# Miniprotein binders against q6w4x9r395to579, part 222

Target 1, 185 residues: q6w4x9r395to579
Amino acid sequence: GHCSLEGGSFVTTFDARPYRFHGTCTYILLQSPQLPEDGALMAVYDKSGVSHSETSLVAVVYLSRQDKIVISQDEVVTNNGEAKWLPYKTRNITVFRQTSTHLQMATSFGLELVVQLRPIFQAYVTVGPQFRGQTRGLCGNFNGDTTDDFTTSMGIAEGTASLFVDSWRAGNCPAALERETDPCS
Key: E = the ipSAE of ESMFold2; O = the ipSAE of OpenDDE; V2 = 0.75 times the mean of E and O plus 0.25 times the DockQ between their complexes.

## First folded at step 18 (miniprotein)

Design xl5 (at its last look DockQ between E and O 0.64; V2 from the best seeds 0.00; counts 0 for: pae E 3.0 > 1.5, pTM E .710 < .8)
Fold by OpenDDE base, look of step 18:
Structure xl5 (fold): chain B 185 residues (1-185), chain A 106 residues (1-106)
Amino acid sequence: as target 1 above (185 residues)
Amino acid sequence: SAEELEREAKELVEKGLEKLRRGDPSGLEKIVEGVRLAVESGSPELIAEIAEKALRLAEELLEQGRYEEAAELVARIAELLLEAGDDPWAYLMLRWLEWYAEEIRK
């Protein structure tokens, strides 16, 4: 399964459902029992302009009982708040520079993350087949059905992206907005 | 003070968890009150800790076949944790609780 966060406000789920939202919060991208130590992948969005439609991804966070790995748009990688040199390796996670503009987080448990640092901070999440039907969050449930991707954290199917996205907040923040936005912005 | 609230919250939760583990239904109310105090204290760390403990107990209850108690525990705690603050871990624990609640109901 491939999930992408592109253009500052666009998401494509594991089931290949595209949607957009504007929010300034931390959201759970991927929660799954397949992630060890209650792990989850999160995305941090912030305001990038003056309008509500000017939001962008600014960081990706992998959080578990043991690790809090943050990859920020400033090319800073931290674990539990401490800056780390690349390549950085934990027990089952490795973060390294893939290219001059891309960082990669590789894991031993079937999760891969590629982060494009510039010109636009974007993220690409790949999970193995063992995750099928066992994922939750903004990346959807990876069950091959796009129609139920907007299932909230409480198991409610939503018709709009905003309510869906809001259910996966990992912090206090305003409600997400669903507006038409130029994918290049 | 916030510190006093935290201490009291922890005490209530621990007592509540123990009572509920023993099958005393009054335990749930103690947990709930403890969580409420924790939320009032504004300590994300404490909230997260409580959430984690609740989650573990829920799992234990499920293993024991105490599905209704587990469901109620998770539901009540999840409801209170909606005000978990800005700690990502607290929210993650909330999401796990919600997941468990959903699975229990299936």
Scores: ipSAE 0.473, ipTM 0.782, lowest interface PAE 0.9, mean pLDDT 90
Fold by ESMFold2, look of step 18:
Structure xl5 (fold): chain B 185 residues (1-185), chain A 106 residues (1-106)
Amino acid sequence: as target 1 above (185 residues)
Amino acid sequence: SAEELEREAKELVEKGLEKLRRGDPSGLEKIVEGVRLAVESGSPELIAEIAEKALRLAEELLEQGRYEEAAELVARIAELLLEAGDDPWAYLMLRWLEWYAEEIRK
C-alpha cells in the first residue's frame, strides 16, 4: 500500500483517497500493530508562509518505545535527539541517502519511507500486505474502501478532512482547517 | 519544589488508579489532580508516565468488559493531554487505547 504527503498539504491515503488540510501540529500518519514496539509514523506540519492557513510538511517522525527517528527539512536525521551520520542502522531500521535529493528509511517489518528533501519536502510511505486492514491515521485504514478512510481516532467515519485530521493530532495545537476554496489555488 | 510536586502527583495517581480498579469513580478526580501537579512541576516525562499508567488501567477495564468506565477514563485523559501541553508519546499511547477499545466493542 502507498500513502503520499505531497506539495504543502496534500495527502493521498493507502486506498488512494486524496485530501488536503491546514494545521500546525504533529499528526499520527500511520499506526499499526504490525509496527514493533508500539511504533507509529508521525508527520509534522508548520506554516509555509505568512498565513496560518498555509501549512506544509516539515518533518516525518518514526516513534516507538525504542526510537524517535526524525527526518526534517534541514536534512538532519536524528534518533532520540542525537544527530546521525548516514547510513544509520539499528537492529531493524536503516536510514540512508538514496540520491542527492532523497532519503530512505528501510525496515525489516514491512515499512518503507522515502523522503524527498528538495525541491519540495515530500514523503512517500509504503507498507507490505500484512498491514492491510491494520492501519489507522492520516494514511487511512488500508481496507480497499475509500468511504471510511476518514475514520477518526474514536472510530467514527467523518465526511470532512479537517475533523478527521484534528482527531489524529499528537499535541495540544490549533484545530486543523480544511481549505474552503479551490485546493489548487 | 518540583520534586515535591512530582512525588505528590505520583501518590495521587496511584491512589486514583487503585480506586478506579475497585470501581470507585472518585479515583478519576485524583488522577486529574495528579496530572495538574505534574504539569505544575514542569516534567513532561512524568506526564507521559501518568498517561501510560492510566491507559494501561483502561486496557485492563476493557478486558473486564467495563467499557463505560474505560471510555470515561480515556475521554478524561484526552482532556488532560489537551491541557498539559505537547507530548507526542502520550498522545500515541492514548490512540493505542482508543483503537483497543474500538476493537473490543466490535
Scores: ipSAE 0.304, ipTM 0.701, lowest interface PAE 3.0, mean pLDDT 79
ESMFold2 (binder alone), look of step 18: mean pLDDT 79; pTM 0.757

Design xl6 (at its last look DockQ between E and O 0.01; V2 from the best seeds 0.00; counts 0 for: pae E 1.6 > 1.5, placed apart)
Fold by OpenDDE base, look of step 18:
Structure xl6 (fold): chain B 185 residues (1-185), chain A 106 residues (1-106)
Amino acid sequence: as target 1 above (185 residues)
Amino acid sequence: SAEELEREAKELVEKGLEKLRRGDPSGLEKIVEGVRLAVESGSPELIAEIAAKALRLAEELLEQGRYEEAAELVARIAELLIEAGDDPWAYLMIRWLEWYAEEIRK
């Protein structure tokens, strides 16, 4: 399964459902029992302009009982708040520079993250087949059905992206705004 | 116009995906053309959507034992994306192909 966060506000789920939202919060992208130590992948969005529609991804966070790895748009990688030099390796996670513009987080448990640093901070999440039907968050449930991707944290299928996205907030933040996909943007 | 290209790209890809899923080889060519148009349109979001759908289908094809078709699908799209420039999806597709190569050796 492949999930992408692009263009500052565009998401494509594991089931290949595209949607857009504008929010300034930390959201859960991926939760799964397949992630060790209660692991979760999260995305941090912030304002990138003056309008409510000007939001962008500014960081990706992998959080578990053991690690808190943050990859920010400033090319800073931290674990549990401590800055780390690349390549950085833990027991089952490795973060390294893949290209001049891309960082990669590789894991031994079927999760892979590619982060494009410039010109736009974007993230690409890959999970192995063992994750099928066992994922939750903004990336969807990876079950091959796009119609139920907007399942909230409470297990309710929503018809709108805004309500769906809001349910996966990791903190107290303003409500997300839904926007139609504009292919010309 | 870019909008026209995007519409046509989406249409071709959707038709192509369906055809390929059904075993119609003409489906692949439609997908390829759709990707080309998407690249021409300059819409990274559309490229992402198409790439994601293609990878999904590739995985489905693998589950069906259609290994060569899956690899060809990903390879053809990857080639187009590579030709268009440095693209994260191209990288992901290459990684997919590397994984595939390992799997077929088992």
Scores: ipSAE 0.266, ipTM 0.678, lowest interface PAE 1.3, mean pLDDT 90
Fold by ESMFold2, look of step 18:
Structure xl6 (fold): chain B 185 residues (1-185), chain A 106 residues (1-106)
Amino acid sequence: as target 1 above (185 residues)
Amino acid sequence: SAEELEREAKELVEKGLEKLRRGDPSGLEKIVEGVRLAVESGSPELIAEIAAKALRLAEELLEQGRYEEAAELVARIAELLIEAGDDPWAYLMIRWLEWYAEEIRK
């Protein structure tokens, strides 16, 4: 399964459902029992222009009991707050420079993350088949059905991206009614 | 020192978790105090460890039908972490509790 976070805050879920949202928060991108140590992947968005509709991805965070790996747009990689030289390896995770513009986080548990640093900070998430039907978050539920990809943290399928995205906030951020709504989302 | 704070925090949390597991409600206040010390120590690894251990106990409590105890454990820890600096584990703990509760209801 493939999930992408592309410029202008566009997301495509594991079930290939595209949407766009506007927010300046940390969001849970992928939560799954297939990730060891209560792991989750999170995405950090911030203002990129003069209006709320101009938000962009600024960092991706892998958080587990053992690790808090942050890959940020300033091209710095940290684990548990400490800057790391690449390639960076743990028993289950390797982070390395794939090209001059791309970093890759490879894991032994079926998660792969590729981060494009330039010209625009973007992220591409790949999960193995063992994740099928066992994911939640902004990347959807990976069940082959796009109609319920907007399932909230309380298990409710929403018809709009904004309500779905707001339910996955992982930070103290402005209420959803303060956001501009993209006409296409 | 930060090292002393981490040691004391771990000790309080472990004792509190064991008390709650055995049905002694005084364990919660020990855990809360341990979390305060862990936050003061500035160790993100310790915070993650405490959150994970609390989640394991919360899951056990849910399986035993002790729903209010599980919710209070997670809520108290999450509130402290949010007030102390908006720690991402606070939100992740809540999302895992919700997932576990949903799975058990099925």
Scores: ipSAE 0.543, ipTM 0.757, lowest interface PAE 1.6, mean pLDDT 84
ESMFold2 (binder alone), look of step 18: mean pLDDT 79; pTM 0.752

Design xl7 (at its last look DockQ between E and O 0.57; V2 from the best seeds 0.00; counts 0 for: pTM E .719 < .8)
Fold by ESMFold2, look of step 18:
Structure xl7 (fold): chain B 185 residues (1-185), chain A 106 residues (1-106)
Amino acid sequence: as target 1 above (185 residues)
Amino acid sequence: SAEELEREAKELVEKGLEKLRRGDPSGLEKIVEGVRLAVESGSPELIAEIAEKALRLAKELLEQGRYEEAAELVARIAELLIEAGDDPWAYLMIRWLEWYAEEIRK
């Protein structure tokens, strides 16, 4: 399964459902029991232009009980807050420079993350077939059906991206829909 | 001192967890106070430890069909952790408990 974060604000789910959202927050991309130590992949978005509706991806985070690996727009990789030189290895995770413009996080548990650093910070998530039907978050549920990919953190399938995305916030931040609904501000 | 706050927090949380496990609702008040002390101590390791213990008890309560008790525990702990800091680990723990609760209700 493939999930992508492109163009600063575009997402394509594991079931190939495309959507766009605008928000300044950390969001849960992928949560799955297939990830060890209660692991999850998260995306950090921040303001990218002069208007409040322009946001883009600035970091990707792998978080578990053991690790907090941050791959950021400034090309610095940290684990638990400490900067690391590449290639960087733990017991089951390796982060390395795939090309001059791409970093890769490879794991022994079926998760692969490729981060494009330049010209635009983008992320590509690949998961093995063991994840089928066992994911939640911005990348959807990987069940082969795009109609329920917008399942909120409360288990409710929504028809719009905004409510779905807001339910996956991992920070105390304002809802993107509020800014989008006010055309005068 | 931070060391004294950590000791008191651990003691209150353990006592509160035991009370809730046996059905004594006063245990929630003790857990809440323990979490408040843990946050004041500024120890990320202790906060993570408490979140893990709360997750374990919430799972036990859900498996026993004690849904209201589990929901109240999670809601109060989550509120305190979010109020004290903007910690993505706390949000992730809440999302795990929510998912587990949904699977049990099915």
Scores: ipSAE 0.507, ipTM 0.798, lowest interface PAE 1.4, mean pLDDT 81
Fold by OpenDDE base, look of step 18:
Structure xl7 (fold): chain B 185 residues (1-185), chain A 106 residues (1-106)
Amino acid sequence: as target 1 above (185 residues)
Amino acid sequence: SAEELEREAKELVEKGLEKLRRGDPSGLEKIVEGVRLAVESGSPELIAEIAEKALRLAKELLEQGRYEEAAELVARIAELLIEAGDDPWAYLMIRWLEWYAEEIRK
């Protein structure tokens, strides 16, 4: 399964459902029992302009009982708040520079993350087949059905992206907005 | 004070969890009260801790075949804790509670 966060406000789920939202919060991208130590992948969005529709991804966070790995747009990688040199390796996670503009987080448990640092901070999440039907969050449920991707954290199917996205907040923040915007913004 | 609330919250939750583990239904109400105090204290760390403990107990209850109790515990705690803090880990724990609640109900 491939999930992408592109263009500042666009998401494509594991089931290949595209949607957009505008929010300024931390959201759970991927929650799964397949992730060790109750782990989850999160995305941090912030304002990139003056309007509510000008939002962008600013960091990706892998959070578990053991690790809190943050990859920020400033090319800073931290674990539990401490800056780390690349390549950085934990028990089952390795973060390294893939290219001059891309960082990669590789894991031993079937999760891969590629982060494009410039010109736009974007993220690409790949999970193995063992994750099929066992994922939750903004990347969807990876069950081959796009129609149920907007299932909230409480198991409610939503028709709009905003309500869906809000259910996966990992912090206190304003409600997400669903507006038509330039894909480049 | 916030510290006093936190202490009281922890005590209530711990007592409640123990009671519930032993099959005393009054335990749940103690947990609920403790959670309310924790929320009032504004400590995301405490909220996360409570959520984690609740999740562990829920799993234990499930292993014991106490499905209804597990479901009720998870549902009520999740409801109380949602949006109460600003710590990503706390939220994640809440999401796990929600996930378990959903699975239990299936």
Scores: ipSAE 0.617, ipTM 0.871, lowest interface PAE 0.6, mean pLDDT 90
ESMFold2 (binder alone), look of step 18: mean pLDDT 77; pTM 0.732

Design xl8 (at its last look DockQ between E and O 0.01; V2 from the best seeds 0.00; counts 0 for: pae O 7.1 > 1.5, placed apart)
Fold by OpenDDE base, look of step 18:
Structure xl8 (fold): chain B 185 residues (1-185), chain A 106 residues (1-106)
Amino acid sequence: as target 1 above (185 residues)
Amino acid sequence: SAEELEREAKELVEKGLEKLRRGDPSGLEKIVEGVRLAVESGSPELIAEIAEKALRLAEELLEQGRYEEAAELVARIAELLIEAGDDPWAYLMIRWFEWYAEEIRK
């Protein structure tokens, strides 16, 4: 399964459903029992301009009971708040520079993350087949059905992206706004 | 004991790194032996530490134009890690080095 966060405010789920939202919060991208130590992948969005529609991805965070790995747009990688030099390896997570513009987080448990640093900060999430039907968050449920990707944290299917996205907030943040547009624009 | 192996490994690696930095080829063999001891100690943390130090030295060597020495250092350590069953670290070292080597030569 492949999930992408592109163009600052566009998301394509594991089931290949595209949508767009504007929010300035931390959201759960991926939660699954397949992630060890209650692990979760999260995305941090912030305002990139003066208008409410000017939002962008600014960091990706992997959080578990053991680690808090942050990859920011400033090319800073931290674990539990401490800056780390690349390549960096923990027990089952490795972060390294893939190219001049891309960082990669590789894991031993079937999660891969590629982060494009420039010109636009973007993220690409890949999970193994063992994750099928067992994922939740902004990346969807990975069950091959796009119609139920907007399932909230409470297990309710929503018709709009804004309500869906809001349910996966990791804090008290303003409500997300939905905008219909071409995710490839 | 495991602790004794770790201490000896660290000592060999430090001495080896310094020698290699100075252009003494015997430094590489000391590093290799240090890695072997680290593997024997069963400490993944120590292996990681040694690998990181080696990569840093490799980067220094590349910046100095000592490409062959850098390549040999990374290759030898990666080989040992593969033999020890630590393929992920070996893979990382190789990929990182290849990328860095390409960048520094531009």
Scores: ipSAE 0.017, ipTM 0.258, lowest interface PAE 7.1, mean pLDDT 88
Fold by ESMFold2, look of step 18:
Structure xl8 (fold): chain B 185 residues (1-185), chain A 106 residues (1-106)
Amino acid sequence: as target 1 above (185 residues)
Amino acid sequence: SAEELEREAKELVEKGLEKLRRGDPSGLEKIVEGVRLAVESGSPELIAEIAEKALRLAEELLEQGRYEEAAELVARIAELLIEAGDDPWAYLMIRWFEWYAEEIRK
């Protein structure tokens, strides 16, 4: 399964449902019992420097009882607040520079994260088949059905991205906004 | 000192967890007191440990049909963490609780 976080606050779920939102918060991207030690993947969004009122991805965080790995747009990688030299390896996680513009976090538990640092900070999440039907968050539930990918933390399927995204906030933040976009713009 | 606060926080949380498991409602207030001390100590690792333990007890309470106690435990701890610094563990704890509660009702 593949989930992408692309410029302009666009998200495509594990079931290939695209959406866009505007928010300045930390959100839960992926929550799953397949991640060890109550792990979750989170995304941090902030205002973009070019588009006033628009938002973009500024960091991706892997949080568990053992690790808090932050990959941010300033190209610094930390674990539990300590800056790390790349390649950085734990027992089950390796973070390394894939190319001059891309970092990769590979894991032994079926999660892979690729972060594009330039020209725009973007992220690509890949999960193995063991995650099917066992995910929640902004990347959807990975059940093969796009109609329920906007399922909130309370288990309610919403028709709009903004209500769905707001339910996955991991911070005391303003409500997200959704703005329609022309496919050709 | 921060070391004394951490020791006291851990002790209060463990005592509170045990009391709440056996149905003693004073256990909740001891857990809350322990969380306040953990926040004051400034240890993110201790806060994560306490949040996880609280979540595990909440799941245990849900399995026993003690829904109101489980919800109150999670709400009280999350509120403290949010007030103290908007800790992401508060939100993750709530989301795990909501997911587990949904699975139990199925």
Scores: ipSAE 0.526, ipTM 0.757, lowest interface PAE 1.7, mean pLDDT 82
ESMFold2 (binder alone), look of step 18: mean pLDDT 77; pTM 0.723

Design xl9 (at its last look DockQ between E and O 0.01; V2 from the best seeds 0.00; counts 0 for: pae O 11.9 > 1.5, pTM E .709 < .8, other shape alone 2.513 > 2.5, placed apart)
Fold by OpenDDE base, look of step 18:
Structure xl9 (fold): chain B 185 residues (1-185), chain A 107 residues (1-107)
Amino acid sequence: as target 1 above (185 residues)
Amino acid sequence: SAEELEREAKELVEKGLEKLRRGDPSGLEKIVEGVRLAVESGSPELIAEIAEKALRLAEELLEQGRYEEAAELVARIAELLIEAGDEDPWAYLMIRWLEWYAEEIRK
């Protein structure tokens, strides 16, 4: 399953459902029992301009009981707030610079992350087949059905992205705004 | 049979990888043929396995400064995987990265 965060506010789920939203919060991208130590992947969005529609991805965070890894648009990789030199390796996670513009987080448990730092901060999430039907968050449920990707944290299928996205907020933030999808973003 | 295709695919890929590692360009064609057979076998697992091996070799080639060979290998594998509709997570990420890297090298 491949989930992409592109163009600042465009998301494509594991089931290949595209949608767009504007929010300035931290959202759960991926939660699954397949992630060890109650792990979760999160996306941090912030304002990139003066308009409410000017929002962008600014960081990706992997959080578990053992690790907190933050990859930010400023090319800073941190674990629990401490800056780390690359390559950074823990028991099950390795973060390394592939190129001047790309970072990769590799894991031993079937989660892979590629982050493009420039010119646009973008993220690509990949999970192994063992995650099928066992994922939740903004990346969807990875069950091959796009019609139920907008399942909220409470297990309710929504018809629009706004309520879906809001349900996966990891903090007290304003409501997300839904916009038309642009497959070219 | 599917099993026969899988066996042949694995054999071709292994031979191809070894040849390419040694600098024999015919290795690439063997890998490609192996991937084709894997696709025909209808085994996503096999496709993923082959793709992973190929991409690992590509990384090795890059480390050795053999950029053109790496780029070509990745391009050919990517093409086949796209055609097959493969969704191997690792292969997907590596292909995207290697494609970008190849572009940078050629600039």
Scores: ipSAE 0.000, ipTM 0.178, lowest interface PAE 11.9, mean pLDDT 83
Fold by ESMFold2, look of step 18:
Structure xl9 (fold): chain B 185 residues (1-185), chain A 107 residues (1-107)
Amino acid sequence: as target 1 above (185 residues)
Amino acid sequence: SAEELEREAKELVEKGLEKLRRGDPSGLEKIVEGVRLAVESGSPELIAEIAEKALRLAEELLEQGRYEEAAELVARIAELLIEAGDEDPWAYLMIRWLEWYAEEIRK
């Protein structure tokens, strides 16, 4: 399954449903019991221009009871707040430079993250088939059905991306704006 | 003083947790009152400690099949985090895990 975070807050879910939102928060991108130690992948968005409708991805965070790995647009990789040289390896996670413009986080538990650093900070999430039907968050539920990908943290299927995205906030922050939310095609 | 507020907050929270564990719903309001005193004391460490204890109780309640009690406690913990202005992503992630756990058990 593939989930992407591109451009100014464009997301494509594991079930290939595209949407866009405008928010300045940390959001839960992927939550699954297949991730060890209560793990989750999170996306950090911030303002990228002068207007509040210009927001973009500034960091991706893998958070568990053991690790807090941050890959940010300033190209620094940290774990639990400490900067790390690449390649960086733990027992089940390896972060390395894939190309001059891309970093990759590979894991033994079926999660792969590729981060494009330049020209635009973007992220691409890949999960193995064991994750099918066992994910939640901005990347959707990976059940093969795009009609319920906007399922909130309370288990409610919403018709709008804004309500769905707001339910996955991981911080005290303003609600996402929906002034221009047309899907790309 | 801040020290007196912290002591009173801890006492209220421990009393509230014990009441909830025994099935007395009045314990929830004591926890809320304790957190408000902790906020007044200006101790974010105490607020985090209280939230963690309450989340552990919510997990215990879910394991015992006490779904409505756990759901109410989780909802109130979320309100407490917002009131305190907490920006800790781990606390929000724990709330999301408890919500998912509760949903799966009720199936």
Scores: ipSAE 0.337, ipTM 0.709, lowest interface PAE 2.8, mean pLDDT 79
ESMFold2 (binder alone), look of step 18: mean pLDDT 72; pTM 0.676

## First folded at step 19 (miniprotein)

Design ctE (at its last look DockQ between E and O 0.02; V2 from the best seeds 0.00; counts 0 for: pae O 7.5 > 1.5, placed apart)
Fold by OpenDDE base, look of step 19:
Structure ctE (fold): chain B 185 residues (1-185), chain A 82 residues (1-82)
Amino acid sequence: as target 1 above (185 residues)
Amino acid sequence: STTRLRIEFRDISEEQAKKVEEIIRFEAEKSGVDVEFEYHDGRLTVEARGSPYAIESFLSIVRLRLSSEMDGVEIYVIKVES
């Protein structure tokens, strides 16, 4: 399954459902029992301009009971809040520079993350087949059905992206704004 | 504007620290960055001060030069803008 966060406000789920939202919060991208130690992947969005529609991805966070990795445009921050030189390696996670503009987080448990740093901060999440039907968050449920991707954290299917996205907020933030637009547009 | 950069090398031997210090001092001089070193019990701390541009340039080249020599060493970078 491939989930992408592109163009600042576009998301394509594991089931290939595209949607757009404008929010300035931290959201759960991926939560799954397949992630060890209660692991979760999160996305941090912030304002990139003066209007409410000017929002962008500013960081990706992997959080588990053992690891906290924050990938932002300029640094990789670990548990103690210090920026690490790359490559950074833990027991089952490695963060390294893939290219001059891309970082990669490789894991031993079937999660791969590629982060484009410039010119636009974007993220690409890949999960193995073992994750099928066992994912939740903004990246959807990876069950091959796009119609139920907007399932909230409470297990309710929503018809709009805004309510869906809001349900996956990891903090107290303003409500997300919705535009269902093809990210390829 | 002056930026303060702290680089911490953990699990580094004294011998490795000396080598790192030599490399960093050389690059610091080239970049116009002031550096101070402290080694204690397997940890080398480098304090660097300079303009934001100088610090970024310094850090970039140091990362490059140390990339192949820091196996087993954990490196942390802290930037403080003032």
Scores: ipSAE 0.020, ipTM 0.243, lowest interface PAE 7.5, mean pLDDT 88
Fold by ESMFold2, look of step 19:
Structure ctE (fold): chain B 185 residues (1-185), chain A 82 residues (1-82)
Amino acid sequence: as target 1 above (185 residues)
Amino acid sequence: STTRLRIEFRDISEEQAKKVEEIIRFEAEKSGVDVEFEYHDGRLTVEARGSPYAIESFLSIVRLRLSSEMDGVEIYVIKVES
């Protein structure tokens, strides 16, 4: 399954449902029991222009009981707050420079993250088939059905992106602006 | 169906416990989870109740926020019952 976070705050879920939102928060992108040590992938969005509707991805974070790996738009990779030289390896994770403009986090547990650093900071998440029906967060539930991809943290399927996205906030931050929150769904 | 989650924080001050409680109340309300707190002698105990789905979301988000916003605070998951 493939989930993408692209410029203009566009998201495409594992079930290929596109949506857009405008918010400034950290969001749960992917949580699954298939990720070891209570692992989760998170996306950090911030203001990128003059109006509230101009927000963009500024960092991606992988968090578990063992690691807090941050890949940010300043091109520094940290684990547990310490800057790391690439390639960086743990027992089950490798972070390396794929190209001059792309970083990759490869894992032994079926998660792959590719981060485009330039010209625009974007992220591409790939998960293996063992994740099918076992995901939650902004990338959707990976069940082959787009109609319930907007399942909130309460487990309620919503028809609009704004309520769905706001439920996955991981911080005390404003609700996403509803304008242009679902232009493609 | 209801899941009960018990978590603890050990060796934390009253000031730290107040901050942890604030974060947990916020996330519990957002996730539709009911919470009760007890603080005694440096130990904060939290009882949480909600649907299995909501409890899992709640715990994940709380762990992330505490890791990001608090220093020197460890979460111990004591029991998960359905």
Scores: ipSAE 0.390, ipTM 0.737, lowest interface PAE 3.2, mean pLDDT 85
ESMFold2 (binder alone), look of step 19: mean pLDDT 89; pTM 0.889

